# Miniprotein binders against a7ua95r516to809: the designs that were tried, part 147

Target 1, 294 residues: a7ua95r516to809
Amino acid sequence: ASLSLLSISDLVPDLQFIFFWMSNAIEILYFIQQKSPAYMQTIELMDDKAGSKESLLSATISANEEAMTILEEVIMYTFQQCVYYITKTLYVVLPGLLDCNPFGTEPSSEQCRRAAGVCVCAVCVMPEAVRRVVSVFQTTSDLLQQYQVHSEIQSQMFAYLFFFTNVSLFNQLIDKGPARGWFQRSRVLQIQASVKILLDWAKGAGHNHLAQKFFAKFCSTVTILASPPQQLSQMSWKALCAEHPSLKPVQLHRILTQYQLMAELGPLPIWQPSSEDEAYIYRTVDLLESFENH
Below, E stands for the ipSAE of ESMFold2; O stands for the ipSAE of OpenDDE; V2 stands for 0.75 times the mean of E and O plus 0.25 times the DockQ between their complexes.

## First folded at step 8 (miniprotein)

Design yc1 (at its last look DockQ between E and O 0.80; V2 from the best seeds 0.76)
Fold by OpenDDE base, look of step 8:
Structure yc1 (fold): chain B 294 residues (1-294), chain A 85 residues (1-85)
Amino acid sequence: as target 1 above (294 residues)
Amino acid sequence: DTSEELRKRILELLIEALRLMAEALRLAREGNPEEAEELLKRAAELMTEAADIARELGDPYLIEFAELLLEAVEKLIERLERELS
């Protein structure tokens, strides 16, 4: 099937299988972690008959370590498989988020699980492009809850998915933005509104801190681009660096340069990088985010 | 002591069962669900043996461990059978 036709719904059966394995492995691992110390203490309190106790203790330690290793490998494998499938789906739907107009009259999705009729829930009133992205995250959340996956693993999953989303959106905006007109204020405001809907969903889902952390770079970029020329032209390079610490100097410089071109402001001395940052603004290798740094 | 050797045997059985479970997952993901099910059934046999020995010894930790693994394998087998049907 072409990647373009892959929906998160099509992956649910496979994801369910993987999450089932993951949850079972986590439960067993947790059991060993919680109960094995007390068991080893019990062995230590046994009567030492000719060094037999030491042998049993050693065997128990080795068995527990091996069991934990096997289980951790299963958990890691299943985690990677989940991420692989979910990120493939995100890859397909994320470009639509940059192109959507959230202020337009898009038809409400008929498929709200909550109502037999026209649902006005927050998801049903979302633009289709935003809803598709949210659906991926919601499906992931639902599956994690369904299989009672440990909260730490849930947090790691969402951290990675938000990271991936931020990298994807940021790179697309920086690379394709000028050519697609995404740096135009009207388009930026649409993007800002769409991202706000996503962030509001993440907040409602209990992932506010993760979303704020991992979307910081994309949000900073959008915030700068959404700023009125009169306001942004009053901000120095140093002030912008301080306000947007998630942006590397090369990234900020690129954003400001493209903003300047789009707004026809000409060169602004106030946006000139500091002497300290001047060497870094030419590091084009650092311009786009890497998917490997997670 | 015969009891210590039995405890070691229980642990060996459980570890081997876990290895089989991990391999079963790989096989299932590689598109060999039938082979995966066979490994899970073998794992269940080992876990059952382990549980029986643990019960005879009256070792609460090993009983709980073996029973937890057995429950997990049974659930996995049931799930796999449903996917194959």
Scores: ipSAE 0.777, ipTM 0.942, lowest interface PAE 0.6, mean pLDDT 91
Fold by ESMFold2, look of step 8:
Structure yc1 (fold): chain B 294 residues (1-294), chain A 85 residues (1-85)
Amino acid sequence: as target 1 above (294 residues)
Amino acid sequence: DTSEELRKRILELLIEALRLMAEALRLAREGNPEEAEELLKRAAELMTEAADIARELGDPYLIEFAELLLEAVEKLIERLERELS
């Protein structure tokens, strides 16, 4: 079934079909928008019979509006179909970012540092887990460009993909982190480095603003977990809430309790939730993020 | 006026053809590509009729509109047939 798909390359023919429909709908919509005003002026000059000319003008306006509505619905449907297929592949490859060790390229990194005068380091290699995620984003970007999809639609598509990525990574870290050992500081630093490579791709691809906006929750989580225990234990609950506004009280509380366990800071709670937040720190319905919300 | 009624007829044909194109897309994506192809072929017939009427009238806008839609539909048919085998 659809859960067995491991590669974006297997979906390219379907995506090409969908983008082909979208591109044709966009071209027709653009024709109507650009040519219809001149045509209506032609109708105004065509006949001095007010009843006949006005009837054709009304019919032309109505047809134009209906055609544009139909075409806009096709564009929206094809957009949703693309997002469906692309996020399906993304869901499969994203967990690898949490497990990979990007520092395994140290020999390549050392060679790059030794050649300090070069602008391009051909010996540096992206880790396979990061490459799989980047491949989904890069293939999407290439297809959008190949079919000349309007830049605003391209930005909206990457906004959805980055939103999906954040939700997927955050939920897996919170839900599976204790069992997978992902809350260990050395592991968190590896996760942070892997995600930085992905964020660097987004910046180079012209999507830095979108990535900064939509990765805030996951990045806040990793920042907390990467903090030195001595520094973090000196911060109050209110200060942490203010520093990390993207995190809900239940999310922040869960992260802090896991941090305390992994840092072996004793059994007594260090961070005292405010009285306002005390009712919310146990709302497990708010712990995981929904894929349905921006 | 016969000329104005023919122009309204062309617009009606083109809108019906667009509705068929939109439905064909949904059918193709829902696993009914043969039905989708049938709708696209019907849309092509409507667009051909619209183009013929527009050419007889000498209405350059309606000619271009109908021919643009017809070219799009024929590309979609060819693409759909290729994906079927």
Scores: ipSAE 0.726, ipTM 0.943, lowest interface PAE 0.6, mean pLDDT 83
Fold by ESMFold2-Fast, scan of step 8:
Parts: sequence; structure tokens; C-alpha cells
Structure yc1 (fold): chain B 294 residues (1-294), chain A 85 residues (1-85)
Amino acid sequence: as target 1 above (294 residues)
Amino acid sequence: DTSEELRKRILELLIEALRLMAEALRLAREGNPEEAEELLKRAAELMTEAADIARELGDPYLIEFAELLLEAVEKLIERLERELS
């Protein structure tokens, strides 16, 4: 943290430049992929007067392979640069999502008027912290559309951004949540409402499938923590593992332990790990998720 | 040269231009846009030569490829010039 937080708006000129290079490389790659097969046929149909037709075919294949390799490296480089800058911005703004209250945000706005009936104005306002995260996703979407980046690359970009957001939020909640009180039910319900805003944005942007896939771990975590004690106490360890396959045994154990502490529940045998999973509960290397995309 | 040798020459020019373009991107991102611009201008020269040879051969694929690369390089030069101004 610094006095001047990194803003997505501050990075737009750099991102525009990088997307511009990416777009140009993609168009050239697309040309080769679409046109080279027909060209290879054209060479095969040429008169073999000098007996060098096969040599030209070999040279053309080699040149196409080299060109595609160079272009793929350029696209990969620009993609990684965009991911670096966008995720660095996300990393700064994401913790705020865990601290904000979407139910109690009260800018002194005259959008809502008090009437004889009760008007609930706070529920209509997106918290600033959530707005910052949505702004990063929206700006990315706008830039991908502005530079007409192919839909497959757009999907890969949002798959990675959602993956990164999921890992970042999960790790922050698990690692810092106990000290910050984030596991308390009232705070978990606030987090759940904030995450719903992100998921609703993703659905509106056409990325619902990616969001459902890549937010699974964090959504499972928040769902468990938001569960009423009556409902959660009726579920066995095995049933919870089956409902939340994205969670590793050590992760599920940590979540349930924190839930028990924050809900001020006595020890409940129903949340005991299976004997087969006990060996993995002590593997702290599996507690936090890796940011590496293999 | 035979028409087949001339086509091989065009392919060599196209690959060299792509290598120059890739190097120019890295230089621009490392804070050397002036050097990046010089590499792109060299790529444009190679693409102009490639297009000239391709037109003499009447090879529509190689003409289109060279012209597409030249257009891309010119756009990138214009972008870098804005950053230098």
C-alpha cells in the first residue's frame, strides 16, 4: 500500500499500446492460418520445369512455421504484459471488496427521498471498492473490443482474470480473514453480496460460464461461511466435500474451524475430517492457492 | 533467378520483417521507442521490396501478405511517432 494507489485509468495508455500491438499480430497470424493452405495447393499445381517445386514447398512450410512462431511469441508477450498490469491493479483493489459493506454504503445522495413509507437507498448503491474492481474488468472488455481482439483471446483473458481474482480473494480471506473478522456471518454476507455484483457484471458481459468455472473455490467458501448453523450442522464432512469439490481437505477444514469459532458454536462431530483426509489437513502448502497458471 | 527462387527470396524478406517487428515491440516496451522505430522503418523497406518482387511474379498470396505486413508496420510507426512527439 502507498499514498497513491495504482488505478486502471492510469494504465489505459500503456494498455492501449500493448493491445494495439497484439491486435496487429493477431491479424497477421489469422491471415497466415486462413490463406496459407490454399497457397500450398497453388505451389503443388505449378509446373515443375526446373525440378525445384518440392524445395519451394519445403521453404514455404518452414517460412509459415517460423512466421507463426514469431507471431505467437508476440501475442504471448503482449498477452502476458496486459495480464501483468491488469492483475497488479486488481491485486491492489481486491482486498477492499472484503472490507466493504454493500448494504450500508451511504454517500449523501438525493437519488433517494424519504417518504411516508420506508425507502431503502443503501441497497441501490454499488460500494466504491466493488466499483473499482468492476472498472478494471469493464476497461479490459472495452479495450479488447476497441482493438477487435478475437473472441478466443478475449475468453482466455477473462478466464485468467477471473482465475486471478478467485485466487487473490480466497487467499486473502483464508490468510487474513481470522485477524480481520471476515469470517463473522455479517461480514461474510457482505462479501457474498459484493461478489454477486462481480458475477452479475460477468453475466452481462457474456462471460457467465467463465465466471462460474473460475470463481468456484471462492464461491464455495463464501457459500459455506454464509450457511445457517442449522443447515451446515446437518451436513457431514463427506457431504461438504461432495458439494464443494473445488476445496482441498486442508482448505475445507480451515473454513469449518473458523466458522465454528465465529458462530460461537461448540464442537460438532459432524464436521470431523474423514480418517483418509487427515493426512492432508497438515499440508500447509495446500492451504493457499498458487497464482501460477500451468 | 527462377520464379521459385524469387518466391523463396520474398519468404526470407517476410520472415526478417517479422523478426524486426518482434524486436521493435520489446525495445518499445523497454523504453527505447526511437530504436524500435528504426527497426520498423527497416521492416517497411523489406516489405516494399517483397511486394515489388511479388507483383512482378503475379503471386496474389505473397502480394497480399507483404502488403498486410507493410500496413501493420506503418500503423506501428505512426503509434510510436505519437509517443515520441
Scores: ipSAE 0.740, ipTM 0.936, lowest interface PAE 0.6, mean pLDDT 83
ESMFold2 (binder alone), look of step 8: mean pLDDT 87; pTM 0.849

Design yc10
Fold by ESMFold2-Fast, scan of step 8:
Structure yc10 (fold): chain B 294 residues (1-294), chain A 85 residues (1-85)
Amino acid sequence: as target 1 above (294 residues)
Amino acid sequence: DTSEELRKRILELLMEALRLMAEALRLAREGNPEEAEELLKRAIELMTEALDIARELGDPYLIEFAELLLEAVEKLIERLERELS
C-alpha cells in the first residue's frame, strides 16, 4: 500500500470545473424563479381562444417544475462533489490539529490562562497543522467567490464543512484521546488555542453564526476539559447538562471520567448521572458521532 | 401552428436541452468528456431552434430563457475543451 496525500492546491482544477457547472446551474435556476411568475401571469391575461391559454399555462407550469427539478439535481450533484473532495482533504489534515502546539513549547500556566480568555502573542504564530486546515477553508471561500456562488449555497457549504470538522475532531478526541494523552491539561489548552484560530478565521469570513452552531459539541468538550478543578467540582451533573446541551449523557460521562482521572479529584465525584440518564450511559452506540446528518 | 402551440414547442425544446446538459455533466465527471461535448452540441441545436421560434413570436421570456441556456452551454463546451487540452 502507498500513502498518497493530496493538498487542497492539487484539487483546485477539479474544484474550479465543478464550481463552474454549479454556478451556471444556479444562474439558470435564479432566472426561472425570478422571471417565470410574471410570464405565467402574462399567459393568464391573454384572451382565451378555445381553451388554448389554459393548455399553455399548464405546459408552462409543468416545464417550470421539470426545469427546477433538473437544476436542483445538478446543483446538489456538484455541491456533493465539492464536499467530497474538500472533506477528503480535511480528513487528512484534521488529526494534526490535536497534536500541534501553537505556543511553540510546552505552555506555562500564565500562557495557558491567557489563551483561555485573550488572544496572546504566542497564539498569533499559526502552526503548520492549523495552517493546513485554514488553507482548505480559505481556498473553498476563494473558489465560491471566484465563481460568484450565491451566499445561501456558500452558507450551506461551510455549515457542512464545520459539521464535518466538529464530528471528526470530537470522535478522534473521545476515541483516541486517552491513548494519545490528549486529555492532559496542557494538551487541552493547546487544542483550545488551535480551535480559537479556526473560529477566528470563520468570524473573519462572515461565518461566525455557523461556527458557533456546528462546533458546539467539540467546543463544549474542550471547555469542560479546560475548566479549573475547583470550579468544575462545584457543578452538579444537572448543571453541566444544562450548560452543555449538545453533549449526550454517555459523552458527558466519558469526558467527566477522563477529567476526574487527569485532575486527581479523589474518589467521590459529585457528577452523579440522574436515574434517567444512567440507562443511556451504557449505550456505546451513542458515544461517537455520525457523519450522516440526522 | 397557433402561437400557443409554438410556445409549447419552445418549452419542449428547452426542457430537452436541460436534460442533455444534466447528462453531459454526469458523463464529464465519469471520465467521458468527449461524449459530454456531443450532448452539449445537440443541446445547442435544440436551443437554436427554440430561439428562432421565440424570436419570430416575439416572446421576451422565451427569448431570454433560450439565450441564457445557449450562453451557458457555450461556456460549458469552452470549459470542457480547456480541460481536454
Scores: ipSAE 0.695, ipTM 0.920, lowest interface PAE 0.8, mean pLDDT 83

Design yc11
Fold by ESMFold2-Fast, scan of step 8:
Structure yc11 (fold): chain B 294 residues (1-294), chain A 85 residues (1-85)
Amino acid sequence: as target 1 above (294 residues)
Amino acid sequence: DTSEELRKRIMELLIEALRLMAEALRLAREGNPEEAEELLKRAIELMTEALDIARELGDPYLIEFAELLLEAVEKLIERLERELS
């Protein structure tokens, strides 16, 4: 049977094996880092037998450096393997987030609020598409906790996963959005609500700072597209560039052009790029982000 | 052998075991878990020798290092055997 890219649960045994190796390598590396300085001092305090102490110190330093290099390579390899499997799963489930409606509710839902003397039962249940993405992040978090992976490595993992998610969602919205109707205001508001569920999950998991940093481009895009026409038309090109530095001029221009079309604001451009930005926009044909920034 | 020569030998055995461990991981991920298990068993032999020498020397750092690595490799073999069955 081939791997199911639609289910993170199918990959859990492989991920558990890889995290188990990573955890063991980290434990050995930590031992060397914590204990080797005291050992070096112990060697320095030994009686020098026929001038061999200097040779032993050199050999010990060399051995510790080689051991740490091997362990770091094992940790890097396991990290890259986990990233590979997790991002392959994310790539398949992420497009569904752009098509789902988180505002769908059942009248018989348990949660209710009162408005104008009427009881309104409106419960926002997590859409299946959003649940699948959250499940990938939660399973990753659970495995990192189960194998007691250090917080710094956990942060690096989620930094990359958020980076990947941001680029994937941005590229799909820019590339397929016009054909799929995703730039329509009602659809943008649905996308914004779905993204908020992911950001709220990240905050609850202790990764709020990483989410704010690595989702910046997609969040800027959705924020602009969800802005009321009265508010957005009062902002200059310079002000928009300053508030959304993650967006390249050609990307910002594309977003604003789609916004103007969907809001039926007429054919004359409202937002005037600087001369330099205008020249760049005019000659640039590619709008999409790379999955590799290094 | 002098105490210094024996300590160098222990470190050589520890490094070789770590190299075997790293190669075993790559083999297991490339679909050769049986060969990976054989490399880990070889690492156990090297670590057992290292631990015996370290205990005779009474070197607490090398004893703890060898014990830790031996335990890790034994756990990796057990996990790999679950993959094979």
Scores: ipSAE 0.753, ipTM 0.939, lowest interface PAE 0.6, mean pLDDT 84
Fold by OpenDDE base, second read of step 9:
Order: sequence, then structure tokens, then C-alpha cells
Structure yc11 (fold): chain B 294 residues (1-294), chain A 85 residues (1-85)
Amino acid sequence: as target 1 above (294 residues)
Amino acid sequence: DTSEELRKRIMELLIEALRLMAEALRLAREGNPEEAEELLKRAIELMTEALDIARELGDPYLIEFAELLLEAVEKLIERLERELS
């Protein structure tokens, strides 16, 4: 089946199953964590019959540790499965975000049209490409809430999803951006507006801090590219490094080089890397972000 | 003491049931839902035995633990059966 046809809605049944297992495992783990200390105390208060108490206590400790280990493995496995399926859907829809024109009157999605009333929800007014990305995150949020998954696990999941999204968007922009015209100011402004909608959703969903943290690199790239030539040409390499610390020297150099080409600017001495950074700007291995660094 | 040995046995049964549940999940995800259901049914047998012993002993923690696991497995079986239908 072509990955291109996979929607998050198609994966909901599988995700529901996985989240159900995850939730049950968390509940059982929580029970052991909350109740086992009191049970061990109860054993400690039992009459000592020829060292049988110590043996029971040891057996109980070992049993609880083993049970918790099994449950943690289930939680980790289900977490990985969820991430795997959700990131597959993100992989399909994220490229559309870079090509999206949020300023265009694209007709509201057919799904919201079936409700007799103009759904004025924030999602219904989104451009289709943005809505598809937000739908993945919203569906994930809804499932996590439906199954009452612990807040820490929710935070970890969104952290990873935002990380994945940032890496994917950043790498696509750096690699394909010049060829697709995404470095043109008008296109960058469209991308910036689309990302803002996503960030606004994340803020509304209570994930503002995570979104700001994990989208920093992509946002910095977009901010630089969205800057007018008159403004950006006045900023030194050192100033840009300081303002955009999430960017590696090689990444910043690549962005500025492509910006220069796009804007038909001659070589700008002010953008010349420092002597300290000069060795790093040629590390092409560090240009694209890795998915393994999380 | 027979009561301590029984508590150990209850814990062994519950841990084995958890192992079966974990394996059932893997089997279900690998496309073997029928085998997964069989493991869950076996887990229920172990948990039921554990619960019966725990009730006879009057151990509140082990009773609650066994009941919690039984509830979880019953829900899992119900969910799995709906997917097979």
C-alpha cells in the first residue's frame, strides 16, 4: 500500500489498541508502586517464624521488581509502536506544510462541510496542509486523553513528535528548499505563517514549552530566511550565531549561502565565519539533523 | 509456614500471568491475534488461581493485585475479540 494514502484516521484502530495496552500497563505499574511499600511493611510486622519472614520479604521485593520490569517493557514497547505509526503519518503530511499557502482562500475541508453549520473551530479555518499535520497531533492528544495516559508519557510523546517534525522539516528545507524555491522570501513567509498556526495549536494544547524547544532549529532557519535582505545584511556572523544558537555553524553557513544566492547578494564579508568556526562550516555530515539523536 | 509459601505461589502466578500478557501483546502486534488470545486465556487461569488462593489467605494486597490483572486481561480479550470480528 502506497504510504501516500495512509491517514491518521486509518491508524486509529491500531493506535487505540496500543494505547489501551499502554494505559493498562501504566495502571498496573502505578498500583505496584503505590501499594507495594505498604505491603512490604505489613510483611515486616509479621511474626518471624524461623526466618520465613525474611524469605517472604525477599521474594516479594523480587516479584515486585520483576513485575515492574515487565510492565516498563510493555510501556516502552507500546510507546515505540505509537511513535512509529504516528511518525509514518507525519512523514506523509509534513512536506505539504512547506508547500502550503496559508494566505490563499483554499476551501474548507470537506469533512467539516458535512456538519450543516460552518464549523468555526480553529482547525476548520486552517489551510488543508496545516490541518492535516494538526490532525495527527490532535488525534494523538485525543487518544492519550481518552485512555488517561500519564502526563509524563504524554509529554515524552509530544517531545518526540515535535523533535521528529523539526528534524523532518529542517532537513527537507535545507536539502530541497533551494530547488523548490522555499528560500524565496514570499515562500518563506508562507512557511512561517503555517508553522505559526502549528505553534499556536501546540500552545493551545498545553505544549508551548516543548514546541518552542524542539522547533527552535526550524524556526531559527525560517526566521533568518524571512528576514529582509537590508536587515540580514547588517547582521554579522557572530550576531547571527548568538541570536540562533540552535544552528550549527555549518547549518548557518549553508542557510546564509543559499540566502545570498537567492537574494542575488554579492559576497558579504560581515557573514564571514569566525576563525574558530571556519573549520566547522565544511562539516557537511553535520548539515542535516539526525533522527537518532533523541 | 504454609501461608508464606502460598503468598510466594500467588506472586509467581501473577508474574507468569504478566509475562503471558506481555507476550500476547507482541503476538497481537505481529499479526497473531488468535495465539495472543490463547495466552490471555491462560493468563486468566493463572490469575484466577492466584485470586482464589489470595482470598483463602485473606491477603488484601494480593487480592487487589489479582483482581486488577483479571480486569485488565478481560478488557484486553474483549478488545481483541472485537478486532477479530
Scores: ipSAE 0.773, ipTM 0.939, lowest interface PAE 0.6, mean pLDDT 91

Design yc12
Fold by ESMFold2-Fast, scan of step 8:
Structure yc12 (fold): chain B 294 residues (1-294), chain A 85 residues (1-85)
Amino acid sequence: as target 1 above (294 residues)
Amino acid sequence: DTSEELRKRILELLIEALRLMAEALRLAREGNPEEAEELLKRAIELMTEALDIARELGDPYLIEFAELLLEAVEKLIERLERKLS
């Protein structure tokens, strides 16, 4: 039994069943939200000869609240199940994105830098590892479309998937990066190009605003690591914090320390933390991101 | 029964059917799809009763609600049976 055999295609029948239940619950909830207010007004205008109208109104309000609670629980349960299965698949395929080369062969740092600075389709091919990640997002989009899931729930689904992707990639890079050589400039430029493919997919799918919001931490990390040494050395700690507000002090400190090592900028500290942040640059409990959506 | 009392009964039937639907989903996911199907069949019985009463009252909202829920439960049973076979 190999984790490499787990694919989104293997989960499609189970996902279809869950999306089907979710879609039906959403349709019923939508009916109640759209039609119940008018019905309540109709009850208020009814002939109250028996003095029972107030009892019916109370029963209708109670029934409406209970129905919405039940349906919201069904929708949340099915939503969480879909997220669970989709993110489980993403967890297996995402590390490959950090280990692939979208430029075909492992080019010189100069070739990678020029490719990263220019939108040149012919220079970048979609690596199999990136294609697997895009396939998970595309299959999710296709299922949401097939079952006509409301745009609001679709946006919430991709918000969670982008959040998970960001956390997974960031944690992998920070935790395994030194041992894997991922902080080397040529590898960082490859990672940047691969991430751009994911962001371009998100833009094409209508999720650009969600991608910008939920990929902020990983994008900040890659942007710093891809910066030329002359440029980055001229920036103060406070300027970096202002430009990259998604990074915690311990995270920024770790990234800059790895950058200094890989760019061979010597052993003396270049970026001095502010007095406010100095207490937090060694808080290891804050280094890696939680997969809990906060 | 008064029209108001009959409408209250329809609402009670609709809520009970929704509870059965939610419980059926939990059972299907916990590996008891046959028991889930039985709950959905009970929901059909409740919705059929609700629809009959709603049609006699001529209440468009309750008729539409009962029809929608009946159709949804029927579709869920069909999908669950396909998963079982």
Scores: ipSAE 0.717, ipTM 0.932, lowest interface PAE 0.8, mean pLDDT 85
Fold by OpenDDE base, second read of step 9:
Structure yc12 (fold): chain B 294 residues (1-294), chain A 85 residues (1-85)
Amino acid sequence: as target 1 above (294 residues)
Amino acid sequence: DTSEELRKRILELLIEALRLMAEALRLAREGNPEEAEELLKRAIELMTEALDIARELGDPYLIEFAELLLEAVEKLIERLERKLS
């Protein structure tokens, strides 16, 4: 089945199953964590009959540890499965975000049209490409809430999803951007507006800090590319490094080089890397982000 | 004491039931939902035995633990059956 046809809606039944297992495992783990100490105290207060108490206590400790280990493995496994399925759907829809024109009057999605009233929800007014990405995150949020998954697990999931999204968008922009014209200012402004909608959603969903943290690299790239030539040409390499610390020297150098080509700017001495960074700007292995660094 | 040995037995049964539940999840995800259901049914048997012993002993923690696992596994079976339908 072509990955291109996989929607988050198609995965909801499988995700529901996985989230259900996750939720149950968390509940059982929480029970053991909350109730086992009192139970061990109860055992300690029992009459000692020829060392049977110590043996029971030892057996209880071992059983609790094993139970918690099993449950933690289930939680980790289900977490990984959720991330795997959700990231597959993101992989399909994220490229559309870079090609999206949020300033165009694209007709509202057919799904909201079926409700007799103009749904004025924030999602319905989004460009289709942005809405598809937001729908993945919203569906994830809704499932996490539906199954009352612990807030820490929710935060970890969104952290990873935002990380994945940032890496995916950044790598696509750096690798394909020049060829697809995404480095053109007009296109960059479209991308910036689309990402802003996503960030606004994340803020509304209570994930503002995570979004700001994990989208920093992509946002920095977009900010640089969105800058007018007159403004950016006045910024030194050192100043740009300081303003955009999430970018590696090789990444910043690549962005500036492509910007220079796009804007038909001659070589700018002010953008010359420092002697300290000069060795790093040629480390092409560090140019693209890795998905394994999380 | 027979009561301590029974408590140990209850714990052993519940841990084995948890192992079966964990394996059932993997099987279900690997496309073997029928085998997963069989493991969950076996887990119910172990949990039921554990619960019966715990009730006889009057141990509130072990009763609650066994009941919690039984509730979880019953819900899991229900969902798995819906997936098979």
Scores: ipSAE 0.765, ipTM 0.937, lowest interface PAE 0.6, mean pLDDT 91

Design yc13
Fold by OpenDDE base, second read of step 9:
Order: C-alpha cells, then sequence, then structure tokens
Structure yc13 (fold): chain B 294 residues (1-294), chain A 85 residues (1-85)
C-alpha cells in the first residue's frame, strides 16, 4: 500500500543528501589519487634524518590507503542507497509501461501544464506511463549532473537501473503476460512503441550503448511477440536462437509456446528445440531473470 | 625529527576525521541526524587541529588536504542542519 504512493519527487531530498555525500567522497578520493604521488616524491627527496624519511613515507602510504578505503566504502554505500531508492520507485512505475497505450490521446501531464503553456519537451508529449518511467531516469540524470558525479559512476548507475528495468519488465511479461493479454499482437505493439520511447530517451541522454545492452532480452522478447505469425512460423528454432542470443533456450521456448497458443497455431515442427537444447528447455529455474546476477 | 612526527600526527588526525565522517553518514541514514552532527563537529575539531599544524609546518599537500576535508564537512553540516529544520 505505502509503496504505491512513493514518487521519485518525494525521494529527491533524500537522494540529494546521498548524492551530495557521494560527490564529496569522490572529490576527496580524486584529490588523494592525484596529489599523493607527488607528495610521496617530495618525501623521498627530503634529507634523511636518521631513517625518519622512510618512517614518514610508510606512514603516508598507509594513511593514503586507509583514506582511499574509507572513501571507497562511502562511495559504494551511497551508490547502493541511491540504487535502492531509485529501484523502489521504478518497481512502482514499471508495470504501467506494459499496460500503456502510447497511441492513445492521453492528456499531457498536469505538472507540465502548470508551467506557462503547452510544454513541447519530449517528456511532455510522452504517454503518462512512459513519462513516469522516464522521469525516474531523468531525475537520476539531473541529480548526477547537479553534483558532478564522475562519468564512470554515472555509467554504472544507469547500467544497473537498465538491468533492473529489463529484469523487471521481462519477468512481468513472461509471468503475467499471458493472463493480462500482453502477448496479444496489438498489446505487444503498444509495448514495443513504449519501449522505443524509453530507448530514444536513453539515446538522447547519451546512454544508447548501455540501453541496447541491458534491454536486449526484453527487446528480443517483444520483437518475437510483435512478429507476424506468417513471418515467425518460417523461422527455425536455430534461426531464432541465432537472432536472439540474449534469450536462454527455456525462455525462447516459453515465448514461442505462448505465442503459439495466442496465435492459435498448431504445433510447429520448425520451432522444435535442437537435441542439444532439449535438456535446457525444461529448466524452469532459468525462466525468470534474477536480480542478483549483476 | 619533530617535523616528520608532526606530519604523521596531521595524517592521523585527518584519517580519524574521515572515519568520523563515514560513521556520521551511517548515523544520518539510520535516523540519528543529531548524533551524526556531533560526529561531524568532532571531525571539524580534528581537521582544524590538523590544518593548524600543517600551516605551521608549511606543508602544502597537508594544508590542501585538511582544507578540502574542512570544506566538505562544513557543507555536510549545513545540509544536515537544513534537514533538521
Amino acid sequence: as target 1 above (294 residues)
Amino acid sequence: DTSEELRKRILELLIEALRLMAEALRLAREGNPEEAEELLKRAIELMTEALDIARELGDPYLIEFAELLLEAVEKLIERLERRLS
């Protein structure tokens, strides 16, 4: 109940605090990494007063290592906290993406309407369900930029968020899709269009490669389901495996089986798994993606 | 040499200040912002002592390090106080 009311906007103050702490820790870490080597060289050039130089150098090395360890722990902790809060928000809004009809004239978001006139920004023209997901990513991007977080940390953040999003959407589609009618071609086309908007945003935000990599499984699933029966029925199991390498045999088999049921197709010998894959298609433990594999 | 021992002392103070800052973060996140603020204030004391010694020695690296930490902790306190209001 309480999770359904949590918006990314409600978390912004807490996220700002965490990002601020992260940014400060990164700045201090960077200072040590950049300046400590020159300082150690300075110590090495000092006159040796009865071995005091070596002792100071050793103490400096030890202090720098400890400082970096503490700072890395702070950075990792703050990173995990950010991910935790952001993924909670994603968990709430992602199901709406699967139910979204992007072809409908849904009214533009109330928030952009309160500002002077029709905001024509790419986010304001998005369907509400897509906009809510994009808003989480955009808010994350804005915070990372506001606090000038290092590009590597930004990339890691988005990699994890895209991973989480892919796992969440994929698992929901596989598990609930048949019951909710998401395997119907018309619904799949809606999902495909919604995901395209998200991917286009990711591209515009400079995360195209990450988005393509981490959404591959969900995109492959949607692509197969969006394929016309006449086209898909001509593709062999081997061809489908080759075109969609992100899918495990059990996942592909499940998708094809559900597609067959939805399209009222009889058993297709061409979709029969190879003898090599036959043992794997029954590994139901591998059907859903794990959040722990990242 | 007294100068080398002083440099070691500066480093010890700064490392302890960093430990306090890290613990302050945990406390703040656990819902103990007042205790977090107390640790940050203690960190300022250590950093100030370190900075004073570093300035007396004229060690540019240790001065810059201590100043950077002081700036960070002051900003953190300011932000924490805003959350308490």
Scores: ipSAE 0.781, ipTM 0.942, lowest interface PAE 0.6, mean pLDDT 91
Fold by ESMFold2-Fast, scan of step 8:
Structure yc13 (fold): chain B 294 residues (1-294), chain A 85 residues (1-85)
Amino acid sequence: as target 1 above (294 residues)
Amino acid sequence: DTSEELRKRILELLIEALRLMAEALRLAREGNPEEAEELLKRAIELMTEALDIARELGDPYLIEFAELLLEAVEKLIERLERRLS
């Protein structure tokens, strides 16, 4: 709650400073990579057989390697700083995504304006919690464009941000979901709709491939929880694992055992692992995902 | 000095300026922006010397490299000074 006062807007001045340093270092690195080979060729064509040409060529190679090392360290440092501040902001806003309702139609919609006594637009189907997450991604994209950061570094940054988002949402859902009621079918469908908004944003921003890759675990989890219990109970453990390769066996088992079935429904067959399946499940002990990239 | 020796000196100056730039970033992020500014000012002095030698030699690559670094460091110090005020 206290950390909810930290918005992406509050961090923009610091992020602008860091991106500015990053962009300058990238520009210098790019210059060396593009111009140095031609320069070394120029040295090789110098008419000096005394050996001083060989010494200059060696010095040029050494200087270029050292310059690239220094610049790569600056780029890595600034990249890590940006990721740190952006993910710290995401950490604060992401839990709200699991509790919002994108299907709601409130009369006092903050995203609609009134004209002539009528609402000039429908509810935009973007809850405030989802808008806050989208704002973090959009601001990041805007800063990368403002400072002309190369596409490969932009892709690496969004890969990391999507990875962090996926791990954070998955861990929250698995660890706290049962107590929070997030495993209830109606809540899962709301979560699925909210995640769809994030994936649609990523597609619009040109990051569809990265979003599909890095959201796979959380999307698989939501898909399972949104599946009819009857359908799940008819699948073998091997078939479930094959359909959801991003989930570890222990994670899949936890999801299935915590799934909340409607009490008013008749008796439903719940899938139970064989003794061999059970042994396989217990070979993998880590339930939650690590935020560390190994 | 031979033209080869002068080119080596330019490379040494460029590398030292890059080291100063990297250290200035670290100091600025650790809450020592005044010290960072002093390192960037020293980097400008080294780049100015490198550019002067490169122009005397008429080496297009080293001139472009020194000009690029000088421009970058000048922009960084301007940004840092605005942050200080």
Scores: ipSAE 0.730, ipTM 0.929, lowest interface PAE 0.7, mean pLDDT 81

